# VH-VL binders against Protein RcaC (rcaC), part 2

Target 1, 117 residues: Protein RcaC (rcaC), of Microchaete diplosiphon (Fremyella diplosiphon) (q01473r527to643)
Amino acid sequence: KVMILDDDQDWLRTLPTLLKPWGFKVTTLADPQQFWTVLQAVTPDALVLDVNMPQINGFELCQLLRSDPHWQRLPVLFLSVLTDPTTQNQAFAVGGDDYLCKPVKGVELANRILRRL

## First folded at step 16 (VH-VL; from w1 with light chain S30R S31N)

Design w6
Fold by OpenDDE, look of step 16:
Structure w6 (fold): chain C 117 residues (1-117), chain A 120 residues (1-120), chain B 107 residues (1-107)
Amino acid sequence: as target 1 above (117 residues)
Amino acid sequence: QVQLVQSGAEVKKPGASVKVSCKASGYTFTGYYMNWVRQAPGQGLEWMGDINPNYGGTNYDEKFEGRVTMTRDTSISTAYMELSRLRSDDTAVYYCAREGYWTPDAFDIWGQGTTVTVSS
Amino acid sequence: DIQMTQSPSFLSASVGDRVTITCRASQGIRNYLAWYQQKPEKAPKRLIYAASTLQSGVPSRFSGSGSGTEFTLTISSLQPEDFATYYCQQYYSYPYTFGQGTKLEIK
């Protein structure tokens, strides 16, 4: 099970299709305000986070996950349009397990997810 | 026209490093992954790894992990493959090949190849 | 790693013949299979991708079929320019892997 949080509806429509060939059960969420509710309901094996989102960004959410005893070990993969090294480094600094840039081919995203499961 | 043009032949000693370049033209460089494939004399094709030119993310075959480094310079639409600690069995023609993001297309455009000879 | 096994490794045929090359994957790769043609001292050329999609500009005598673990490349009527080495490749999972190749020679 993979949960994807991204405020871009186009990506939320694309990513499940992109990951389909590899058999992932994908749950998509656009509203970061519902993150915890959906996270608890879905209990994903991995989380794919966008970085830039309204109200709370992906880095902040990752930090919250890392401080939560229950979700501390949840694999978190960032998927963002941001390509600068500073952002990439920040992703790992906040506890992200991987960082990929949009657009991404399915085999890479799938491979990165599978390696964390 | 879409094309990949690679750097010229290299002759190296064992233990040395080689860096092959692949310059893309006729398309948006960051719009495709760049793959590297080599072929030893009289042998088949061997995938080495790829790079996403957008941010420089790489995927290497474990066989080459720690010895291969793939990079890119987006300002000149050029990908690089550096192989270190060369040995005789690294003698091969090295190819770059582009790969799209969305569809399972594999490698539609190839460079002309770069011959790397490793000999004492 | 996913192993790709081609058969046969060598094939002799005549112009006009129907030729079939098989590629078997050690595990399911869906339709993430490509076929390449390589002539001596030249880079490989993509013929088929997504198992059965013909590359633009490639003659219609080439066709690909299969899904999962078994795939075939067919040349319906061999032409003189078709004598070359052919490779299959899976790109379903890293590392990408190629078949060992099939050298198609003139009989």
Scores: ipSAE 0.881, ipTM 0.950, lowest interface PAE 0.5, mean pLDDT 96
Fold by ESMFold2, last read:
Structure w6 (fold): chain C 117 residues (1-117), chain A 120 residues (1-120), chain B 107 residues (1-107)
Amino acid sequence: as target 1 above (117 residues)
Amino acid sequence: QVQLVQSGAEVKKPGASVKVSCKASGYTFTGYYMNWVRQAPGQGLEWMGDINPNYGGTNYDEKFEGRVTMTRDTSISTAYMELSRLRSDDTAVYYCAREGYWTPDAFDIWGQGTTVTVSS
Amino acid sequence: DIQMTQSPSFLSASVGDRVTITCRASQGIRNYLAWYQQKPEKAPKRLIYAASTLQSGVPSRFSGSGSGTEFTLTISSLQPEDFATYYCQQYYSYPYTFGQGTKLEIK
């Protein structure tokens, strides 16, 4: 099971199709205000998380996950348009397991998710 | 014209490093992944890894982890592959090859190849 | 790692013959398979991708078929310029892997 949180509807439509050849069960979410409810309902094996979202950024969510005893081991991969090294370093500093940039080919995204499972 | 032009042949001693360049022209460099493939004399093709030139992210075949580094300079549309701690069985022709982001199209354009010879 | 096995390793045929080369994957790769032609001292040239899609500019005598684990490259009427080594490649999972090659000689 993979859960994807991204506010960009084009990416939310694209990512499940991109991962389908590798047999992932994908749950998508656009609204970060629903994050904790959907997380509890889905109980995913890995989370793909956008960095820049309205009202709360992905780094803040990752920090909260790492502070929660129930979720602290959940693999978190960031998928972002931001290419600068400072953002990439911050992703790992907040406890992210991987950082990828959009656009991404399906085999790479699938491989990175599988490595964290 | 879409083209990948590689640096010239190299002769190295065991233990040295080699850095092969691959200059792209005729297309948007950051719009495609760059792959590196080698071929020992009289042998088949061996994939070494790829790089996303947009941000520099890499994926290496486990056989080369710790010895290979793939980089790029987007200002001159050039990808690089560096192989360290060379040994005689690293003697091969090294190719760069581009691959698309969106469609499963494999390697549509290849560089001309760079011969690297490792001998004492 | 997904092993790709080609057969035959060597093939001798006459101009005009129909030639088939088989590629078997050690696990399913859907249609993520390409065929390359390589002439001596030249870079490989992609003939086919997505198992059956012919690259623009490649003669229609070349065709590909198959999915999953079994794939075939066919040359319907062999020409003198088809002397080369042919490789299949999977790009379904890392590491990408190639078949060992099929050397085609023209009698």
Scores: ipSAE 0.502, ipTM 0.861, lowest interface PAE 2.5, mean pLDDT 91
Fold by ESMFold2, fold request of step 21:
Structure w6 (fold): chain C 117 residues (1-117), chain A 120 residues (1-120), chain B 107 residues (1-107)
Amino acid sequence: as target 1 above (117 residues)
Amino acid sequence: QVQLVQSGAEVKKPGASVKVSCKASGYTFTGYYMNWVRQAPGQGLEWMGDINPNYGGTNYDEKFEGRVTMTRDTSISTAYMELSRLRSDDTAVYYCAREGYWTPDAFDIWGQGTTVTVSS
Amino acid sequence: DIQMTQSPSFLSASVGDRVTITCRASQGIRNYLAWYQQKPEKAPKRLIYAASTLQSGVPSRFSGSGSGTEFTLTISSLQPEDFATYYCQQYYSYPYTFGQGTKLEIK
């Protein structure tokens, strides 16, 4: 199971299709305010997070996950349009397991998810 | 006209490093992955790794992961592959090859190749 | 790693012949397979991707088929310019891997 949180509708449609050849069961979410409810319902094996979303920063969500004993080991991969090294370094500093930029090829995203499982 | 032009041939001693460049033209450099593939004399093709030049993320074949570094300079549309601690069995032609994330899949454009010779 | 095995390693054939080269993957790769042609001293040239999609500008005498673990490249009527080495490549899983090559020589 993979859960994807991204407010961009184009990417939310693209990512499940991109991962389909590798057999992932994908749950998508556009609204970060529903994050905890969906996370608990789905109990994913890995989480793909956008960094910049209108209401909440993906780094803040990752920090909250790492402080929660139930979710602190959940693999978190960031997938973002932000390419600067400072943002990439911050992703790892908040406890992210990987950082990728859009656009991304399916084999790379699938490989990165599988390596964290 | 889409093309990849690589740096010239290199002769190196064992233990040295080599850095091969691959300059792209005729397309948006940051919109495609760049792959590095080598071919020893009389041998087949061996994938070494790739880089997403948009942000610099890399994936290496683990056989090279301790010795290879792939980078790029987006301001001059150029990818680089550096191989360190060279051995005689690193003698090969090194190719860069472009890969899209949609279609066409696999490597549609290749550089002309860079011959690296490692000898005492 | 997914191992790609080509057969045969070399072929001797005449102009006009139909030739078939096979490529077997050690694991399922769906249709994530490409075929390349390489002439001496030249970079490889992609002929086919997605197992069966012919690259624009490649003659229609070339065709590819297969899915999963077994794939074929067929040249329906061999021409003088087709004498080369042919490689298959999987791009389904890292590391990407190539077959060992099939050298096609003039008989």
Scores: ipSAE 0.520, ipTM 0.867, lowest interface PAE 2.5, mean pLDDT 90
Fold by OpenDDE, last read:
Structure w6 (fold): chain C 117 residues (1-117), chain A 120 residues (1-120), chain B 107 residues (1-107)
Amino acid sequence: as target 1 above (117 residues)
Amino acid sequence: QVQLVQSGAEVKKPGASVKVSCKASGYTFTGYYMNWVRQAPGQGLEWMGDINPNYGGTNYDEKFEGRVTMTRDTSISTAYMELSRLRSDDTAVYYCAREGYWTPDAFDIWGQGTTVTVSS
Amino acid sequence: DIQMTQSPSFLSASVGDRVTITCRASQGIRNYLAWYQQKPEKAPKRLIYAASTLQSGVPSRFSGSGSGTEFTLTISSLQPEDFATYYCQQYYSYPYTFGQGTKLEIK
């Protein structure tokens, strides 16, 4: 089970399609304010997280996950349009397990997820 | 015309490093992943890894992990593959090959190859 | 890793012959399979991708079929320029892996 949080509807449509050949059970979410509710309901094995989102960015959310005893070990893979090294380093600094850039090919995203399961 | 042009032949000693370049032209460099594949003399093809030119993210075959480094310079549409701690069995022709983002369709364009010879 | 096994390793045929090369994957790879042609001292050339999609510019005598673990490359009527080495490749999983190759020689 993979949960994807991204405020971009285009990516929420695209990513499940990209991951389909690898048999993931994908749950998509656009609203960061519903993150914890959906997270608890779905209990995913991995999280694909956007960085730039309204109100709460992905880095802040990842830090919250890492501080939560129940979710601190959840694999978190960032997927962002940001390509600069500083942002990439920050992703790992806040506890992200991986960082990928949009656009991404399905085989890469799938294999990066599988590596963390 | 879409093409990949690689750097010239290299002769190295064991323990040395080699860096092969692959310059892309005729298309948007960041619109495709760049893969590296090698072929030992008289042998088959062996995938080494790929790089996403947008941000430099890489995927390496574990066989080469820690010994291979793939980079790119987007300003000149050039990808690089550096292999360190060379051994005699690294002697091969090294190819770069592009691969699309959206629909993985394998390698549609190849460089001409770079011969790397490792010998004492 | 996913192992790709080609058969046969060597094949002798004549111009006009129908030729079939088989590639077997150790695991299911859907249709993430490509075929390449390589001539001496040249880079490989993609013939087929997505198991059965013909590369633009490649003659229609080439065709690919299969899904899952068993794949075939067929040349309906062999031409003189088709004598070469052929490779299959899976790109369903990292690391990408190639078949051992099939050298197609003139009988």
Scores: ipSAE 0.929, ipTM 0.962, lowest interface PAE 0.5, mean pLDDT 96
Fold by ESMFold2, fold request of step 21:
Structure w6 (fold): chain C 117 residues (1-117), chain A 120 residues (1-120), chain B 107 residues (1-107)
Amino acid sequence: as target 1 above (117 residues)
Amino acid sequence: QVQLVQSGAEVKKPGASVKVSCKASGYTFTGYYMNWVRQAPGQGLEWMGDINPNYGGTNYDEKFEGRVTMTRDTSISTAYMELSRLRSDDTAVYYCAREGYWTPDAFDIWGQGTTVTVSS
Amino acid sequence: DIQMTQSPSFLSASVGDRVTITCRASQGIRNYLAWYQQKPEKAPKRLIYAASTLQSGVPSRFSGSGSGTEFTLTISSLQPEDFATYYCQQYYSYPYTFGQGTKLEIK
């Protein structure tokens, strides 16, 4: 099971299709305000998380996950348009397990998710 | 016209390193992955790894982990592959090859190859 | 790793012959299979991708078929310029892997 949180509707439509050949069960979410409710309902094996979203950024969500004893071990992969090294370093500093940039080919995203499972 | 032009042949001693360049032209360099593939004399093709030139993320075949470094300079549309601690069985032709990300359809354009000879 | 096995490793045929080369994957790769032609001292050239899609500019006598674990490259009427080594390659999972190659000689 993979959960994807990204407020970009084009990416939310693209990512499930991109991952389908590798057999992932994908749940998408556009609204970060629903994050905890959907997380609890789905109980995913890995989370793909955008960095820049309205109201809360992905780094803040990752920090909250790492502070929660129930979710602190959930694999978190960031998938972002931001390419600078400072942002990449911050992703790992907040406890992210991986950082990739958009656009991404399906085999790379699938491989990175599988390595964390 | 889409082209990948690689640096010239290299002769190296065991223990040295080599850095092969691959200059792209005729397309948006950051819009395609760059792959590196080698071919020892009389042998088949061996994938070494790729790089996403947009942000520099790499994926290496584990056989080369610790010895290979793939980089790029987007300002001159050039990818690089460096192989360290060379051995005689690293003698090969090294190719760069681009790969699309929208529809990953394997390698549509290849560089001309760079012969690296490790001897003495 | 997904191993790719080609057969035959060597093939000799006459101009005009129909030639088939097979490629077997050790695991299912869906249609993530490409075929390359390599002439002596030249870089490989992609002929087929997605198992069966012909690269633009490649002669229509080349065709590919198969999915999953078994794939074929067919040359329907062999021409003198078709002597080369042919490789299959999976791009379904890292590391990408190639078949060992099939050297096609024209009689």
Scores: ipSAE 0.505, ipTM 0.862, lowest interface PAE 2.6, mean pLDDT 91

Design w6
Fold by OpenDDE, last read:
Structure w6 (fold): chain C 117 residues (1-117), chain A 120 residues (1-120), chain B 107 residues (1-107)
Amino acid sequence: as target 1 above (117 residues)
Amino acid sequence: QVQLVQSGAEVKKPGASVKVSCKASGYTFTGYYMNWVRQAPGQGLEWMGDINPNYGGTNYDEKFEGRVTMTRDTSISTAYMELSRLRSDDTAVYYCAREGYWTPDAFDIWGQGTTVTVSS
Amino acid sequence: DIQMTQSPSFLSASVGDRVTITCRASQGIRNYLAWYQQKPEKAPKRLIYAASTLQSGVPSRFSGSGSGTEFTLTISSLQPEDFATYYCQQYYSYPYTFGQGTKLEIK
């Protein structure tokens, strides 16, 4: 089970289709305010997290996950349009397990997820 | 026209490193993954890894992990593959090959190849 | 790793012949399969991708079929310029892997 949080509806439509060939059960979420509710309901094996989102960005959410005793070990993969090295380093500094950029090959995203499971 | 042009032949000693370049033209360099594939004399094709030139993310075959480094310079649309701790069995023609993000796609454009010879 | 096994490794044929090359994957790869042609001292050339999609500019005598674990490249009527080595490749999983190749020679 993979949960994807991204405020971009186009990516939320694309990513499940992109990952379909690898048999993932994907749950998408657009509203970061619903993150914890959906997270607890779905209990995913991995989280694909956008960085740029309104009100709370992906790095902040990752830090919250890492501080939660129940979710601190959840694999978190960032998927972002940001390509600069500083942002990439920040992703790992906040506890992200991986960082990928949009657009992304399905095989790469799938492979990176599977390696963390 | 879309093309990939690689650097010239290399002759190296065992234990040395080699860095092959692949210059792209005719398309947006950062819009495609760059793959590296080698072929030993009289042998088949062997995938080494790829790089997303957009941000520099890489995926390596574990066989080469720790010994291969793929990089890129977007300012000159050039990808690089460096292989260290060379052995005689690294003697091969090394190819760069373009791959789109759209799947299934595979390698539609190839460089002309770079011959790397490792000998004492 | 996913192993790709081509058959046959060597094939002798004549101009005008119908030629079939098979590729078997050690596990399901859906349609993430490509076919390449390689001539001596040249880089490989993509012929087919997505198992059955013909590369633009490639003659229609080339065709690909199959899905899952069994794939086939067919040349309906062999031409002189078709004598070469052919490779299948899976790109369903990292690491990408190739078949060992099929050398198509003149009978």
Scores: ipSAE 0.927, ipTM 0.962, lowest interface PAE 0.5, mean pLDDT 96
Fold by OpenDDE, last read:
Structure w6 (fold): chain C 117 residues (1-117), chain A 120 residues (1-120), chain B 107 residues (1-107)
Amino acid sequence: as target 1 above (117 residues)
Amino acid sequence: QVQLVQSGAEVKKPGASVKVSCKASGYTFTGYYMNWVRQAPGQGLEWMGDINPNYGGTNYDEKFEGRVTMTRDTSISTAYMELSRLRSDDTAVYYCAREGYWTPDAFDIWGQGTTVTVSS
Amino acid sequence: DIQMTQSPSFLSASVGDRVTITCRASQGIRNYLAWYQQKPEKAPKRLIYAASTLQSGVPSRFSGSGSGTEFTLTISSLQPEDFATYYCQQYYSYPYTFGQGTKLEIK
């Protein structure tokens, strides 16, 4: 089970289709304010997280996950349009397990997720 | 037209490093992954890894992990593959090949190849 | 790693013959399979991708079929320029892997 949080509806439509060949059960979420509710309901094996989102960004959410005893070990893969090295380094500094950029090749995203499971 | 042009032949001693370049033209460099594939004399094709030129993310075959480094310079649409701690069985023709993001396309455009010879 | 096994490794045929090369994957790869043609001292050339999609500019006598673990490349009527080495490749999983190749020689 993979949960994807991204405020871009186009990516939320694309990513499940992109990952379909590898048999993931994908749950998408657009509203970061519903993150914890959906996370607890779905209990995913991995999280694909956008960085730039309204009100709360992906880095902040990752830090919250890492401080939560129940979710601190959840694999978190960032998927972002941001390509600069500083942002990439920050992703790992806040506890992200991987960082990928949009657009992304399906086989890469799938294999990077599988590597963390 | 779309093409990949690689650097010239290399002759190296065991233990040395080699860095092969692959210059792209005729298309948006960051719009495709760049793969590296090698072929030893009289042998088949062996995938080494790829790079997403958009941000420099890489995926390496475990066989080469720690010995291969793939990079890119977007300003000149050029990808690089560096292989260190060379040994005789690294003697091969090294190819760069592009791969699209969308729709599983595999390698539609290839460089002309770079011969790397490792000998004492 | 996913192993790709081609059959046969060597094939002798005549101009006009119908030729079939098979490729077996050690596990399911859906349609993430490509076929390449390589001539001596040249880079490989993509013929087929997505198991059955013909590369633009490639003659229609080439065709690909299959899904899952069994794939075939067919040349309906062999032409003189078709004598070469052919490779299948899976790109369903890292690391990408190739078949060992099929050398198609003139009989």
Scores: ipSAE 0.928, ipTM 0.962, lowest interface PAE 0.5, mean pLDDT 96
Fold by ESMFold2, last read:
Structure w6 (fold): chain C 117 residues (1-117), chain A 120 residues (1-120), chain B 107 residues (1-107)
Amino acid sequence: as target 1 above (117 residues)
Amino acid sequence: QVQLVQSGAEVKKPGASVKVSCKASGYTFTGYYMNWVRQAPGQGLEWMGDINPNYGGTNYDEKFEGRVTMTRDTSISTAYMELSRLRSDDTAVYYCAREGYWTPDAFDIWGQGTTVTVSS
Amino acid sequence: DIQMTQSPSFLSASVGDRVTITCRASQGIRNYLAWYQQKPEKAPKRLIYAASTLQSGVPSRFSGSGSGTEFTLTISSLQPEDFATYYCQQYYSYPYTFGQGTKLEIK
């Protein structure tokens, strides 16, 4: 089970299609303010998380997840348009398990998710 | 004209390193993955790994991890593959090959190949 | 790793013949299969992708079929330029893997 949080509707439509050939059960969310409610309802095995979102960024959410005893081991993969090494290093510093950039081919994203499951 | 042009043939001693270049033209370099495939004399094709040139993320076949490094320079639309601690069985033709990210279409454009010979 | 096994490894045929090359994957790859043609001293050339989609500019005598674990490349009427080595390749799972090749020669 994979949950995807990204405020870009084009990517929310694209990412489930990219992952479909590998049989993932995907839940998408555009609104970070609903994150905790949907997370608790879905209880995903892995989270794909955008960095830049309104009101709260993905790094902040990851830090909160790592501080929560219930979610601290949830695999978090960042998928972002940001390509600079500083942002990539920040992703791992806040406890992210992987960092990929858009555009991404389905086999790569699927492989990276499977390695964390 | 979409084209991948690779660097020239190399002769190396065992234990050395080789760095092969692959210069892209006629398309947006950062819009496609670049793959590296080798072919030993009289043998079939062996995938080594790929790179997403947009950010430099790589995936290597386990057989080459620790010895292969794939990089790129987006300012000159060039991908590189470096293989270290060369052995005689690394003697092969090394190809770069382009791959799209949206539809499953495999390798549509190949470089001409770079012969690397490892001999004592 | 997904192993790709081609059969036959070697074919001898005449101009005008119909030939079929098969490729078997060790596990399901859906339609993530390509066929390449390689002539001596040349880079491979993609003929087919997505198991059955013909590359633009490739003659219609070439066709591909199959899904899952078993795939075929068919050449309906061999021409002199078709004598080459043919490879299948899966691109469903890392590492990408190729069949061992099928060398097609004039009888």
Scores: ipSAE 0.523, ipTM 0.863, lowest interface PAE 2.3, mean pLDDT 91
Fold by ESMFold2, last read:
Structure w6 (fold): chain C 117 residues (1-117), chain A 120 residues (1-120), chain B 107 residues (1-107)
Amino acid sequence: as target 1 above (117 residues)
Amino acid sequence: QVQLVQSGAEVKKPGASVKVSCKASGYTFTGYYMNWVRQAPGQGLEWMGDINPNYGGTNYDEKFEGRVTMTRDTSISTAYMELSRLRSDDTAVYYCAREGYWTPDAFDIWGQGTTVTVSS
Amino acid sequence: DIQMTQSPSFLSASVGDRVTITCRASQGIRNYLAWYQQKPEKAPKRLIYAASTLQSGVPSRFSGSGSGTEFTLTISSLQPEDFATYYCQQYYSYPYTFGQGTKLEIK
C-alpha cells in the first residue's frame, strides 16, 4: 500500500495510474489537515510526500512521523518540483528515505518505493 | 527536429577514464530521461544507466556502479557519461538515448554513438 | 534481473517473405517491450514500443504482439531495406535489458 500526500490535483490524478503496472495500491490525499486520520485508517507501507503544501510543510510532517513510535519506521519518499541540492539535503536531514523530482517515470518511482520496502 | 549528437571517437589505455558527451537539440532537454547504452564489437546492446536531467538523479546497472558517473549541464543541453578504470573489454560504441516520463515508450531517439577503444 | 531471450539468433530469408522473431522475458513485463532495428555501423532505431505500438514513420509491414512474457515481431513482406539486426528490450524493471539480437540476412 502507498499513501501519497500532494496538494496538486493533476499530480494526484496521475500517480495512481503511473504506479498501477507495478501492483501498488495507492491512496491519495490533497488536504494535509486530514493527514493523521487518513494515515491511521490506511496504515500504508510507504508514504510519498510533497514538500511545499498550504499550511503544512512536508519536512515538518516527516519530523513528526520520526518522533512517533508507531510511525517512526515508515518509509518516506519526497516527490517535489524543487531541484536544488539544499532542499534535497534537508529531506534526508529530517529523516526522509529518498528524494525525487517531478516529473518522474513510473519505473523509477516504483523501483525507489520497492527498494524501501 | 530532435537530435542527440555525441562527442568523437576516443582511444584510451587500460586504467584511464573516458567522458562521452551527448548534446540534445530540438526538444526540452530536462523533459526526458537520458539513457546510456553500449555495444561491444560484434555483440548486443547493454544498458548502463539513466539520469533525470531535471535534478541530476541517476540509476546505474550494478555492474558499472563504482566506475560510471552520469552527469549533465542543463545550460548547454548536454549529458555526460564517464567510465573510469577502463579495461580492454570496455571497448565498445557508447550511445545516449532519450526516454519519456509518462507512458511506456522506451528509447525513441538515439545519438550516433561514440567509439571508445581501450588498448595497450 | 529480467533476462530477455530472443530467437532465432540468425534468420535467412528472401524479399517478400513473412518473418517472425520471438522474444521471451524471464518474468512478466506486461507490455513494457520495445523492438529496435539496427543496421551496420548505425544507431538502433525504435520500431515498436508498448509491445504493439508502431513508431510513427515505420512501415506498416512491421507489427508487434504479445504481453507478459512472450512477444513477437512480424515483418509481413520483407523489403531489401529490412535486412538488419533486431533487438527486443524490456523497460519494466531496472536494469533495462535487451535480447541478444536476431540478425536477418538476405538469402
Scores: ipSAE 0.457, ipTM 0.845, lowest interface PAE 2.9, mean pLDDT 90
Fold by OpenDDE, fold request of step 21:
Structure w6 (fold): chain C 117 residues (1-117), chain A 120 residues (1-120), chain B 107 residues (1-107)
Amino acid sequence: as target 1 above (117 residues)
Amino acid sequence: QVQLVQSGAEVKKPGASVKVSCKASGYTFTGYYMNWVRQAPGQGLEWMGDINPNYGGTNYDEKFEGRVTMTRDTSISTAYMELSRLRSDDTAVYYCAREGYWTPDAFDIWGQGTTVTVSS
Amino acid sequence: DIQMTQSPSFLSASVGDRVTITCRASQGIRNYLAWYQQKPEKAPKRLIYAASTLQSGVPSRFSGSGSGTEFTLTISSLQPEDFATYYCQQYYSYPYTFGQGTKLEIK
């Protein structure tokens, strides 16, 4: 099970289709304010997380996950339009397990997820 | 016209490093992954890894992990593959090949190849 | 890793013949399979991708079929320029892997 949080509806439509060939059960979420509710309901094996989102960005959310005793070990893969090295380094600094940029090919995203499971 | 042009032949000693370049033209460099594939003399094709030129993310075959480094310079639409701690069985023709993002349908454009010879 | 096994490794045929090359994957790869043609001292050339999609500019005598674990490249009527080595490749999972190749020689 993979949960994807991204405020971009186009990516939320694309990513499940992109990952389908690898048999993932994908749950998409656009509203970061609903993150914890959906997270607890779905109990995903991995999280694909956008960085730039309203109210709370992906890095902040990842830090919250890492501070939570139940979710601190959840694999978190960032998927963002941001390509600069500083942002990439920050992703790992906040506890992200991987960082990928949009656009991404399915085989890469799928295999990066599988490596963390 | 879309093409990939690679650097010239290399002759190296065991233990040395080699860095092969692949310059892209005729298309948006950051719009495609760049793959590296090698072929030993008289042998088949062997995938080494790929790079997303947009941000520099890489995927390596574990066989080469720790010895291969793939990079890119977007300002000149050039991808690089560096292989270190060379040994005789690294002797091969090295190819770069592009692969699309949305339709990752394998390698539609190939470089002409770079011959790397490793001998004592 | 996904192992790709081609058969036969060597094939002798004549101009005009119908030729088939098989590629088997050790695991299901859906349709993430490509076929390449390689001539001596040249880079490989993509013929087929997505198992059955013909590359633009490639003659229609080439065709690909199959899904899952078994795939076939077919040349309906062999032409002189078709004598070469052919490779299948899976791009379903990292690392990408190729078949060992099929050398198609003139009989």
Scores: ipSAE 0.927, ipTM 0.962, lowest interface PAE 0.5, mean pLDDT 96

